# Designs tried in a protein design chat: VH-VL binders against Uncharacterized protein y4mC. Part 32

Target 1, 209 residues: Uncharacterized protein y4mC, of Sinorhizobium fredii (p55562)
Amino acid sequence: EDLSSQQQWPGTPLSRVEALAVLQTLNANLLSNASATLTLDRWCEAHRLAPPGSKIVAKHVQGHDKPANVHIRKLLHVGPNEPIVYRHVRLACGDRILSEADNWYVPARLTAEMNEVLNTTDISFGRAVRSLNFTRTNLTARLLWSPLPEGWDMSAELPVSSSGPLIPPPFLLEHHAVLKLQDGTPFSAVVESYTNNVLDFPAPLLYPQ
Key: E = the ipSAE of ESMFold2; O = the ipSAE of OpenDDE; V2 = 0.75 times the mean of E and O plus 0.25 times the DockQ between their complexes.

## First folded at step 15 (VH-VL; framework fv_teclistamab)

Design k3 (from g8 with light chain S92Y; at its last look DockQ between E and O 0.80; V2 from the best seeds 0.69)
Fold by OpenDDE, look of step 15:
Structure k3 (fold): chain C 209 residues (1-209), chain A 124 residues (1-124), chain B 108 residues (1-108)
Amino acid sequence: as target 1 above (209 residues)
Amino acid sequence: QLQLQESGPGLVKPSETLSLTCTVSGGSISNRDYYWGWIRQPPGKGLEWIGSIWYSGDTYYNPSLKSRVTISVDTSKNQFSLKLSSVTAADTAVYYCARGYRLFDWASYYFDYWGQGTLVTVSS
Amino acid sequence: SYVLTQPPSVSVAPGQTARITCGGNNIGDKNVHWYQQPPGQAPVVVVYDDSEKPSGIPERFSGSNSGNTATLTISRVEAGDEAVYYCQVWDYSSDHVVFGGGTKLTVL
């Protein structure tokens, strides 16, 4: 990905506040919905990150494996011999990768059709298992980049305004969660890392500036 | 082969700032799967975690040291650094840099590669 | 703060089995990791996630965790196993890595 083509936010205190507000809005939306994919659909559309009508597309990243450990097996309430599948995807809005996701899931707790599409297509996990009407339990949620320092709301010293743009890191949010069937049975553990492309739109104009 | 190497002064005066750098070779620090940590060990004592940093700059610190500790990362140099301010004799220790692996959540966060350690003595 | 308690020392004859314990409140609900530190060397992980082993670690090493006690077991102990062993967990209440005090294993 060419970072040089990304929208640049001003390096001003106001812009930093705006960036934090936007990120926290996204964070709140992601934490309040079961499907990250659907949340990103709305985000993509709302911020015009892709042509109208575009939807999030998953890109399956192949070539490596992350076997489930005892912690994941405990979370999923499975024994040492129960098959667990690892799946790595990048979620794209048009040409922008908005997130990467590591998913560990119990295939025996999904339908044959779900397993088939997960194994053979680039469908996002959320879309593939949508018909389960699953719930999401968030375990951890981190803001990996804070445009403002800790205590900014309590007279902490703010960064001085610069002529240069804000430079966010590659990833801005990270979520760890467990997905559960309607009866409460866990069937998937997921790590989601959200890229700085979620902010790849013109900085909001607030007046006066 | 991944290797970590600590570097910095072996002697620091009281009230000054201890500064160390860890140089990583044989692998990139710019990987979302790993955190990079500092652990110290006073002579004849046990291990104490100082803090960890992600390549993005996201940090975790030991609460007992948080007010004095700054960990930073330089992806261009494939290095990460430790600063410990206002040192006393109690800060004399072998300092290790290490790679932290975390598969899911933090319950499985452990250090799978370590530097050889560097002794830092706080003395007048 | 969360505390891990280890015996300061354990002695065992060659060929016998050594057991090193790590005590903590409800430690069984956590994942425990174990490190071996030979004299004058850096620590090396020998068991992680209670019972899993990195590549290169002998089958003689094993781990278990339940209740308030995690245990590192070293069967058929060899002279080369003499080291200090540390247990480690993540404390969610303080987002902090916690090490035990270490156990010196002496091979008689």
Scores: ipSAE 0.571, ipTM 0.851, lowest interface PAE 1.2, mean pLDDT 94
Fold by ESMFold2, look of step 15:
Structure k3 (fold): chain C 209 residues (1-209), chain A 124 residues (1-124), chain B 108 residues (1-108)
Amino acid sequence: as target 1 above (209 residues)
Amino acid sequence: QLQLQESGPGLVKPSETLSLTCTVSGGSISNRDYYWGWIRQPPGKGLEWIGSIWYSGDTYYNPSLKSRVTISVDTSKNQFSLKLSSVTAADTAVYYCARGYRLFDWASYYFDYWGQGTLVTVSS
Amino acid sequence: SYVLTQPPSVSVAPGQTARITCGGNNIGDKNVHWYQQPPGQAPVVVVYDDSEKPSGIPERFSGSNSGNTATLTISRVEAGDEAVYYCQVWDYSSDHVVFGGGTKLTVL
């Protein structure tokens, strides 16, 4: 799958500023909400990444298990023998995969109903455990790609226009977080990587007045 | 099954660019779990990490080398590469490529498969 | 930059226990990985995440990490254990891999 062949933004300084602004808007929205799924629902609708009324759908990816390591167990406040389940899902809006998500979670900290749904359906983790009213502690948030060089907002020189379009790499953002119950007890460690499909819409047409 | 093989010139002149390629066989470089690394070892000295790259292009570099190093990836050839500019005799070393596994975050980052290494000598 | 300190050498008799240390400020807060490098060969990971072992590593190898010291312990040392051993961590302050200077294990 060639992600670079979708919507392409012009290779101009304006388009680079727009791309960074849009990407950082998504980043801020993700960091300010406990549920990435809910944020992506709004993003998909606002940018028409799928037919009207489309909601984020998870696809459970079944492959090799990735058992929790010592560090994950420390983040989750569990000992070496506590059962931890790994779950990998792709979050899609219509046919567009917007993110890859990995969860390591402690089943004993969820209800029996939540575990049943997680074990028997493709539901996204955040939807399955929504009734916990969980909170999110962000550990890291990294731009995997920046359309503008560091310092662009001061004296740094902006790139000149190129004849070709911007070519975003397959992944643009990566977040690490811990999800916590209302009492502060951690129950899931999450890695989420966001694809360039989050920018798969025409560049904003902004012109000087 | 999985193999990493370094290739490139064994002799580089001072001030020029050292260029190496790592070819991955028996597995795909396009895997979310791995940042692919370059590590070097000067004769009689210890290991020094140069940098690592994810197949999507995200990179990390050793701060002491960052101004001179570029690591890139070509997923269509199942390869990643190292360019080190403005070399001196101090850059003479055995250069290894390696697969770095990252489970959750960087605390768990370690190199689980290594190439055999290739000696690069910087001499006029 | 974060510094890992290893003794340059350790000598032990066959059948004895070798302890190779890796010192660092608050290293107990990090996950430590250990590599064995036989003469003329590439390194091989022998311990990761402080105490986990890849398949094929003898039970004689073990790792621990607390306070300011991580330790690789090799019980009932054999001649085949002769190698240079490196510890490794990730330094979050500048986002890079740090290796220790290496410890040459000699089996006499």
Scores: ipSAE 0.730, ipTM 0.880, lowest interface PAE 1.4, mean pLDDT 91
ESMFold2 (binder alone), look of step 15: mean pLDDT 94; pTM 0.959

Design k4 (from j5 with heavy chain S30Y; at its last look DockQ between E and O 0.68; V2 from the best seeds 0.64)
Fold by OpenDDE, look of step 15:
Structure k4 (fold): chain C 209 residues (1-209), chain A 124 residues (1-124), chain B 108 residues (1-108)
Amino acid sequence: as target 1 above (209 residues)
Amino acid sequence: QLQLQESGPGLVKPSETLSLTCTVSGGSIYSRDYYWGWIRQPPGKGLEWIGSIWYSGDTYYNPSLKSRVTISVDTSKNQFSLKLSSVTAADTAVYYCARGYRLFDWASYYFDYWGQGTLVTVSS
Amino acid sequence: SYVLTQPPSVSVAPGQTARITCGGNNIGDKNVHWYQQPPGQAPVVVVYDDSEKPSGIPERFSGSNSGNTATLTISRVEAGDEAVYYCQVWDSSSDHVVFGGGTKLTVL
């Protein structure tokens, strides 16, 4: 499925700077909060990506399984026989998919109620386990798209303005993290890919232009 | 089942650009899970990673080759390509395209499917 | 740059155990993958993530990784195991796929 969105940001140097600034703001917010879901709730609201009052909705992607490997088991401090569940979701703000997430989690370290809702509903992982007051350890955070060339801040040549919009790739950010209980016990490893829909709002108007 | 097939000229002149295409069948390259790579092997020598590309166009190159390498992807054709500029005799090798599988982080990144390889000879 | 070091060759008699080493600085903190390349053929992954095996790979193949050395072990070696074996890691410091130099396994 194509996760590309209709972009409306102009192809100007200023717009590219704006895009980078906005993207880095989102990146910072995601990295400073334990729950990506809640961060995206705020993002969705702030940028009016859906009707007022809308919340992030997880869409469970069926049909694919990614069994945990020895590396994930090490991260989660579990042995080879401990059950680990894989869950793949798309997080939607209204009609816009803002991210895809892969979760590997240890069901034995969750409550029965949490496991139930994770198994039977499209609730986001962050929302499902919110009551754990978990912490997030970010392992990697990558900017997958740079609107500006390397060295743009040090006299590098900027792209020429175009009459067309910016065309970002499908995914703009990728985060890898481990979620931990209050006692420090890891219970989930997560990969999050954030789509270009996070920028699917009118480009900021800065003056002078 | 997944199959990868390299195609392109087997002979390239020095200073020209080597161009190869990998056609993927039996599966889509449009996936978050895979990073499609090129690996080469000079005659009688070992394996050398050239680079990999994500379906989104995100690329990773061997630092030693980065200045000469361009890898691209065409999701509509289920293909990805390699261009290596300014070739010399040292670039003579069997070139493999391969599917790189990554689970979670890059610590677990390996190539689980390979093409049969295609010999490219650089000669005047 | 990160470097993986393999012995150029290992010889073993049929039925014996072959051990192919792959040296690298703190390689034990990485995940090592192993490929088998028969003569004139493309490589095939035989061990990944230090010790995991793809479907279809014989139980005779095993991997370990600790300290500065990863090891591919092939027990009860057969003539068909004669190939060049490569270890491989991902170097996160340079976002680089690194292969070892390869070890030619000769079955005597």
Scores: ipSAE 0.546, ipTM 0.837, lowest interface PAE 1.3, mean pLDDT 93
Fold by ESMFold2, look of step 15:
Structure k4 (fold): chain C 209 residues (1-209), chain A 124 residues (1-124), chain B 108 residues (1-108)
Amino acid sequence: as target 1 above (209 residues)
Amino acid sequence: QLQLQESGPGLVKPSETLSLTCTVSGGSIYSRDYYWGWIRQPPGKGLEWIGSIWYSGDTYYNPSLKSRVTISVDTSKNQFSLKLSSVTAADTAVYYCARGYRLFDWASYYFDYWGQGTLVTVSS
Amino acid sequence: SYVLTQPPSVSVAPGQTARITCGGNNIGDKNVHWYQQPPGQAPVVVVYDDSEKPSGIPERFSGSNSGNTATLTISRVEAGDEAVYYCQVWDSSSDHVVFGGGTKLTVL
């Protein structure tokens, strides 16, 4: 992911407020929907991150196993011998990777068809298991980058305007969640990290015409 | 094969800023799995965590130090750094950099590789 | 801030079993990690996630955690085990790493 070609926002207090508002809008949309993929579909279209009509494409990343530990097993309500599978997926809009997702899931709680698709294709986890009508319990949601200092909305010291371009770090949001069956049975523990490509569009025009 | 090496001045004057760099070799700092940490140990005393940083810049600080500490990362140099401002004699310690492994969340966060440590003395 | 309490020292004869405790309120709900620090050296992790061992740590090192006490157990203690041992957790209420005060293991 070549981030050197990203749209640059001015390093002004206004741009920082805009960045925070945009990030928290995405954050709220993600937290209010069980499917990150659907949220990113709409985000990509609304912000023209790819040609019109583009949908999120999943890219399965293989070759590195990260076995579940006792903490993950506790979150999933399983014992030490229950098989757990790790799956790493990148979600892209066109050529822009928008997120990295890590799932630890319980295959016994999925259908055979779901497991086959997850094992043999690049499908996103949420699309593969959509027919479960799963719910999502959000454990944490963290803004990994603060465009404005703590307390900015009251009296905190604000950055000097024209201090150079706003340079977002590679990752901006991180979520930890547990996906649950309709009866409340957990089946996947997930970490989702959202890249600065979610802001790869021109700064909002918020001043009068 | 992974090695961490602390570098920086061994003597710092009171009220000044302590500045250290950790150079990572035999592995990449550019990894989603690790938060890179600074831990200090006054001579003859216990370990105190200062803070940890992810290669993307997300940072956690010890609440007792956070008003004076800044940790930064430079992925192009495979390095991360510590700045501790307004130092006093109480900041005299061996400073370690370490690799911290985070699998899912922070409950399982621990330091699996440590540097040799460098003594920093705060004195006039 | 969350506090971990360790005894300052433990003395054990060679070949016997050393037990080093780490006390904390509801520590059984946390994942406890243990470090060995030989004199003049950097710490090395010997147990993580209560009872898991990194590659290269002898089987005679083990850990347990329940209630208000985590324990590092070293069976068949050798002179080379003489070191200071630290326990460590993450305190989610204030988002920081907490170390115990350390226990000096002396092999007599």
Scores: ipSAE 0.713, ipTM 0.871, lowest interface PAE 1.4, mean pLDDT 90
ESMFold2 (binder alone), look of step 15: mean pLDDT 94; pTM 0.955

Design k5 (from g8 with heavy chain S52T; at its last look DockQ between E and O 0.40; V2 from the best seeds 0.00; counts 0 for: pae E 5.0 > 2)
Fold by OpenDDE, look of step 15:
Structure k5 (fold): chain C 209 residues (1-209), chain A 124 residues (1-124), chain B 108 residues (1-108)
Amino acid sequence: as target 1 above (209 residues)
Amino acid sequence: QLQLQESGPGLVKPSETLSLTCTVSGGSISNRDYYWGWIRQPPGKGLEWIGTIWYSGDTYYNPSLKSRVTISVDTSKNQFSLKLSSVTAADTAVYYCARGYRLFDWASYYFDYWGQGTLVTVSS
Amino acid sequence: SYVLTQPPSVSVAPGQTARITCGGNNIGDKNVHWYQQPPGQAPVVVVYDDSEKPSGIPERFSGSNSGNTATLTISRVEAGDEAVYYCQVWDSSSDHVVFGGGTKLTVL
């Protein structure tokens, strides 16, 4: 599937600053909320990435499995024989895939109803387990694309304005986190990769330019 | 079946730039489950990590080589490349390209597939 | 920088058990990976994540990691096990791959 954004941002220093600012805003929002799905709902609406009233729709990716390793099992406080389920989804805002997510979760720590919907529907994980009022512990958060060079804020040479657009990579952010029940029991490990479609809206018009 | 193959000149003159390409077959370099790296081994010596390029294009380099190393990816050709500038005799080594598997977090970072390696000799 | 220390060589007789150590500060908090490199060949992962084994690796190979020392254990050593073995970690503080110096295993 093509994850490239349709909207192009200009290849100017200002545009690069704007892109960084926008990405860091998204990053901050994602890190400050337990549910990435809900955060993306708001993002999608705020940037008009889909028709009004649209919500994030998860698309369950079938055919692939990533068995939990010893590290994940330790993280989830389960033994070697405790069942762990892997689930891979793409989160879509309209026709735009905004992220891909891998979930490793302990089904025994979810309700039967939650397990049922996770197994049979394309519901996002966050929505499926929302009633748990879970907390999120972020382990890592990486900016995968830097629109500006290192040291740009400290007299590093900045890219010159070009006639071409910015060309971000397919993925711009990656988060790793653990979801916990109210009592602190971990029940899921999550990897989230956010696509360049999160920037698929007109570049901000700041003046003077 | 995944295969990695290094290619490039086996001889480089001092002060020039070593350039190698790794061609990947049987898998996509754009797959977010993997990262791609370069490791070298001087004759009779141990393994030295040069750098890694992530599925996103994000790069990580050995601090000792960072100023001279550039790793890039060409998704259209399913290749990634290594450039090492200002080479000296100390850069003579067998150069391996390799694939790493990303599962969760950053605790597990290893290379599960390797190319056969290519000898690059720096000599005048 | 993070450093991994391996003995330069280990010798064992066929059928015996070889133990190759990899020392590092609080290495037990890291995931250690082990590579086997036969003469003239590319490295092959034999143990990853301290004790996990890829498909095709004999049960004779095992790994452990605690404290400041990780250990690769090769039981019932065979002539074909003669190789250089490298331990490797990811240093998360600096985002760097670190290899040990390698241990040459000689089968007597």
Scores: ipSAE 0.484, ipTM 0.815, lowest interface PAE 1.4, mean pLDDT 93
Fold by ESMFold2, look of step 15:
Structure k5 (fold): chain C 209 residues (1-209), chain A 124 residues (1-124), chain B 108 residues (1-108)
Amino acid sequence: as target 1 above (209 residues)
Amino acid sequence: QLQLQESGPGLVKPSETLSLTCTVSGGSISNRDYYWGWIRQPPGKGLEWIGTIWYSGDTYYNPSLKSRVTISVDTSKNQFSLKLSSVTAADTAVYYCARGYRLFDWASYYFDYWGQGTLVTVSS
Amino acid sequence: SYVLTQPPSVSVAPGQTARITCGGNNIGDKNVHWYQQPPGQAPVVVVYDDSEKPSGIPERFSGSNSGNTATLTISRVEAGDEAVYYCQVWDSSSDHVVFGGGTKLTVL
């Protein structure tokens, strides 16, 4: 049996505040950077999610394509007949998958070399198109799980301690964004979903002062 | 090939609790792209949404029913369930379970697969 | 709560075009989905996200949505298209699913 160990955060109100603070720190770091891969490189190193010096590795996921709908085509400023390609990668630090990225992109807005590497390798989308010096417009960011209830900071009843550990669901955070060329032309709509492995380290142990 | 199958008693007495289970085969209930819902249809009437549950345990309920309804998921059995308390004759309907497919705008979805439905009659 | 209105029935001759409407306040800002329910059967989705079609739905089914009206259009109607058709949205302000009342399509 080849079981890996998992970190278990206590099911306490303090632990839930810590989890929310850590998760929102990641959220802010992701929103302040055009490249999720670079942000995850730093996150992985800072939280020792893999041996020192480890970099994010992409794994191209095949099958079960998600076709572009009319909303995606509107975001990309394309008509109903413009070719759109879907690409799904998982981003891992060591053996920990930290996120999944879904891209709907317009191949006509990329170079032939970029399309070749996207079609034939596992490279992450952002690395493949880095030479475009693209910008990122963040559309929305959603916590798929909040460790504390809405209104926790004012009048909402805080959760009581449980006898068991805090159990985050498999995905914690989801971002929607559009990647744009330097002239503002959109070329990719992206959904980035972050796994509970981003919290796979010991909860901070805070001491009173 | 995804399939949804409703199961549970076809007859429930007034004031008791209606309990149904939906068994999912050919797919996983633990997929963030999908919601799992209960919809009912009284004889000769239209569709009425009862509620939906997401893999995380988050639930959404029809406001007219929410005081009486509980939807839960059992990922180990690949099942989700409906409990509707304090039933009356007005709760007589065909009950469908369905899979809700998430659209790009996170909280929006449509039901792409339905069970065949099960008639539940509320009578003494 | 948010309300969708549909005509109770539409009749059309075989080979002609049926148009089934779904009215709602600013429905053009919502993603509209359409279901076909033949007699005694479970509903099946025929159009989603206003105008997209699942695999296996004939090209003669199409959808549109703007302003206060969404429309399901069935060209070259066949006897096998007789069913009740429902529109549906998710209302983000109330976090719940809304179905229209249904439209019975009769093929004469």
Scores: ipSAE 0.186, ipTM 0.681, lowest interface PAE 5.0, mean pLDDT 87
ESMFold2 (binder alone), look of step 15: mean pLDDT 93; pTM 0.952

Design k6 (from g8 with light chain S55K; at its last look DockQ between E and O 0.48; V2 from the best seeds 0.00; counts 0 for: pae E 6.5 > 2)
Fold by OpenDDE, look of step 15:
Structure k6 (fold): chain C 209 residues (1-209), chain A 124 residues (1-124), chain B 108 residues (1-108)
Amino acid sequence: as target 1 above (209 residues)
Amino acid sequence: QLQLQESGPGLVKPSETLSLTCTVSGGSISNRDYYWGWIRQPPGKGLEWIGSIWYSGDTYYNPSLKSRVTISVDTSKNQFSLKLSSVTAADTAVYYCARGYRLFDWASYYFDYWGQGTLVTVSS
Amino acid sequence: SYVLTQPPSVSVAPGQTARITCGGNNIGDKNVHWYQQPPGQAPVVVVYDDSEKPKGIPERFSGSNSGNTATLTISRVEAGDEAVYYCQVWDSSSDHVVFGGGTKLTVL
């Protein structure tokens, strides 16, 4: 799957500030909501990354497994013999993959219906378990790409304007989180990597430039 | 079979920049699960982590070396590199590149494959 | 900075059990990884996540971690087990990989 953005942002200091502002906005939204899927729905619509009415769809990536380790089992408060299911998905907005997610979840803590749809469909995890009214505990959240250098707000030397566009890396954000039932019982650990397609829209026009 | 191989000059003069490259074969560096690392070992001493890099360019550095260290990745060549500036005799060590495996979070981050190491001596 | 403390050396006779300790503040709340480094060779992970073992590592190797001490246990020690062993953790406060000072295991 191609993770590169098609839309190009100018290689200017202003554009870099805009990119950082946009990314931090997305980051804040993702951290403020339990469901990444729903946040990306809104993001997709707001930035017209797909035709009107489009929703995030998950693409289940088959063919590989990542068994839960002792660390994940500790986080999920399960013993060594409790079944844990691994699920890998790509979340798409139209033709754009906006993120990849690894989910480790305890099927015994979900309904039979939830397990069925998770096993047989490309439904996103967030949508599948939405009725649980789960909470999200964010463990780590990182900006993987900084359009501006560290200390840019404190007189650090900024990159000079270039004739070429900004070239973001394939992934821009990474989140690690644990999802919990209403009673506080954890039922899933999740790693989310957000692609540069989240910026695949025209750079904002700010005046003066 | 995954293999890592360090390459670069074995002798560097004081105040110059140490440059090494790690070539990965038998597998792609373009995987979300791995942060590729550099670790060094002075003669007769213990291991010291220098830094790690994700295939997309995200980096972590040892705080004590951060100001002098640059790690980069070239996915097209399946390589990642280390630059250590302003070297002194204290930087003489065997330098290892290694694959760091991270399944979830960083609590379980360990190095599951190592290169054979390359000795870099800082001397006039 | 977070520090891991290991004894500089441990000696054991063949067939006996070696125990190598790794001390750290509240290390029991961390996941400890162990490496074996034979003389003149690169390190190899022998235990990860306190007690997990990679494929190919003998059952004689085991790990535990609680309180302020993690322990690598090598039962029925063989001559080939002579090496320097390092413990390693991730320090979340500084986003730092931390190694212990290493323990030289001598097989008498």
Scores: ipSAE 0.723, ipTM 0.892, lowest interface PAE 0.9, mean pLDDT 94
Fold by ESMFold2, look of step 15:
Structure k6 (fold): chain C 209 residues (1-209), chain A 124 residues (1-124), chain B 108 residues (1-108)
Amino acid sequence: as target 1 above (209 residues)
Amino acid sequence: QLQLQESGPGLVKPSETLSLTCTVSGGSISNRDYYWGWIRQPPGKGLEWIGSIWYSGDTYYNPSLKSRVTISVDTSKNQFSLKLSSVTAADTAVYYCARGYRLFDWASYYFDYWGQGTLVTVSS
Amino acid sequence: SYVLTQPPSVSVAPGQTARITCGGNNIGDKNVHWYQQPPGQAPVVVVYDDSEKPKGIPERFSGSNSGNTATLTISRVEAGDEAVYYCQVWDSSSDHVVFGGGTKLTVL
């Protein structure tokens, strides 16, 4: 059960430094890679978040459509009548949901095979379009939660220990990005929100017994 | 039917803390598409945004009020709250809670449901 | 520090067209939202994302945004449209919601 890991991170300044270091390592990996799905594959394996060999599985969330607005159309360099498809997917490693992703994409910029797979399966977007060898332009990256106060790295007062374990909120990190073809043509606008399950493993052992 | 209801004291003394709660009924506060907002309107004046909060705790504040404001959420009670410290007569206003919808990024952030508002008077 | 400027008041005869402006530096690069506040009532969104309308808003309400001016247009104005109207944007440079000062629409 995932609760054991979160209860194993003490509410101490050291654990908060470790949590920030781990979270910012994930953040850097995501920002330096075009595919969030592939980055999460490696994260899941490295941190044993699922049985060995597990890959990220998309869980398509059906329901309320979110039509693109004028801002999204500007980001994608399309006019008011260009078809844009919205897709909402949860990315899971085993039974652990690691992220929620919203994609607004231009079907005309994908192959017929890619569109068929996206329309008929719950495949993750990044895996479906991997053969495009696309690039990523990051618009924003926000820590939705920081384990340490601003200024901690410049002799700010360290936080006192809290009662019980460190309890991260449900979401820790949010990215906005545009995915582009090799020639720089944008084809998807993405919002990615990462859950506290990305930290669902024991605190690092810095001084082994 | 979604409903938002402000509650709290209508009279607050200067230098004390104004405290309000917004109770959400007919819908869940735990929804990834919404940041829940507080907006105020002094008598005879316009609207001023105080801040907004996501159910996971991420919060944005009006820079002019940030040093005095705390917004928090209690998902188990389906509520979010406002605390404004060190109040003066200038903080007398009708206080609204509202549901804010965000599509993709903040450019599309607007308030699609509002509470009825509650007058808070700061006076000795 | 982004500032939205609205005229304090606009008067229009019943059945005519009201145009309420919201001025801002390069406001055409932003998405503008509009609220109607009848006397003694909470605001209600009437236009969002420059020109989109929520369900239940009459077709005679419309919005546009270009250059340094966004405009809310109300055709065939009725007595019931008498209210204060606010424009609103997000200011990405300081991460906050900005409202205009409000425009009181008088129908007479």
Scores: ipSAE 0.733, ipTM 0.878, lowest interface PAE 1.2, mean pLDDT 90
ESMFold2 (binder alone), look of step 15: mean pLDDT 94; pTM 0.958
ESMFold2, look of step 18: ipSAE 0.078; ipTM 0.656
ESMFold2 (binder alone), look of step 18: mean pLDDT 94; pTM 0.959
OpenDDE, look of step 18: ipSAE 0.718; ipTM 0.893

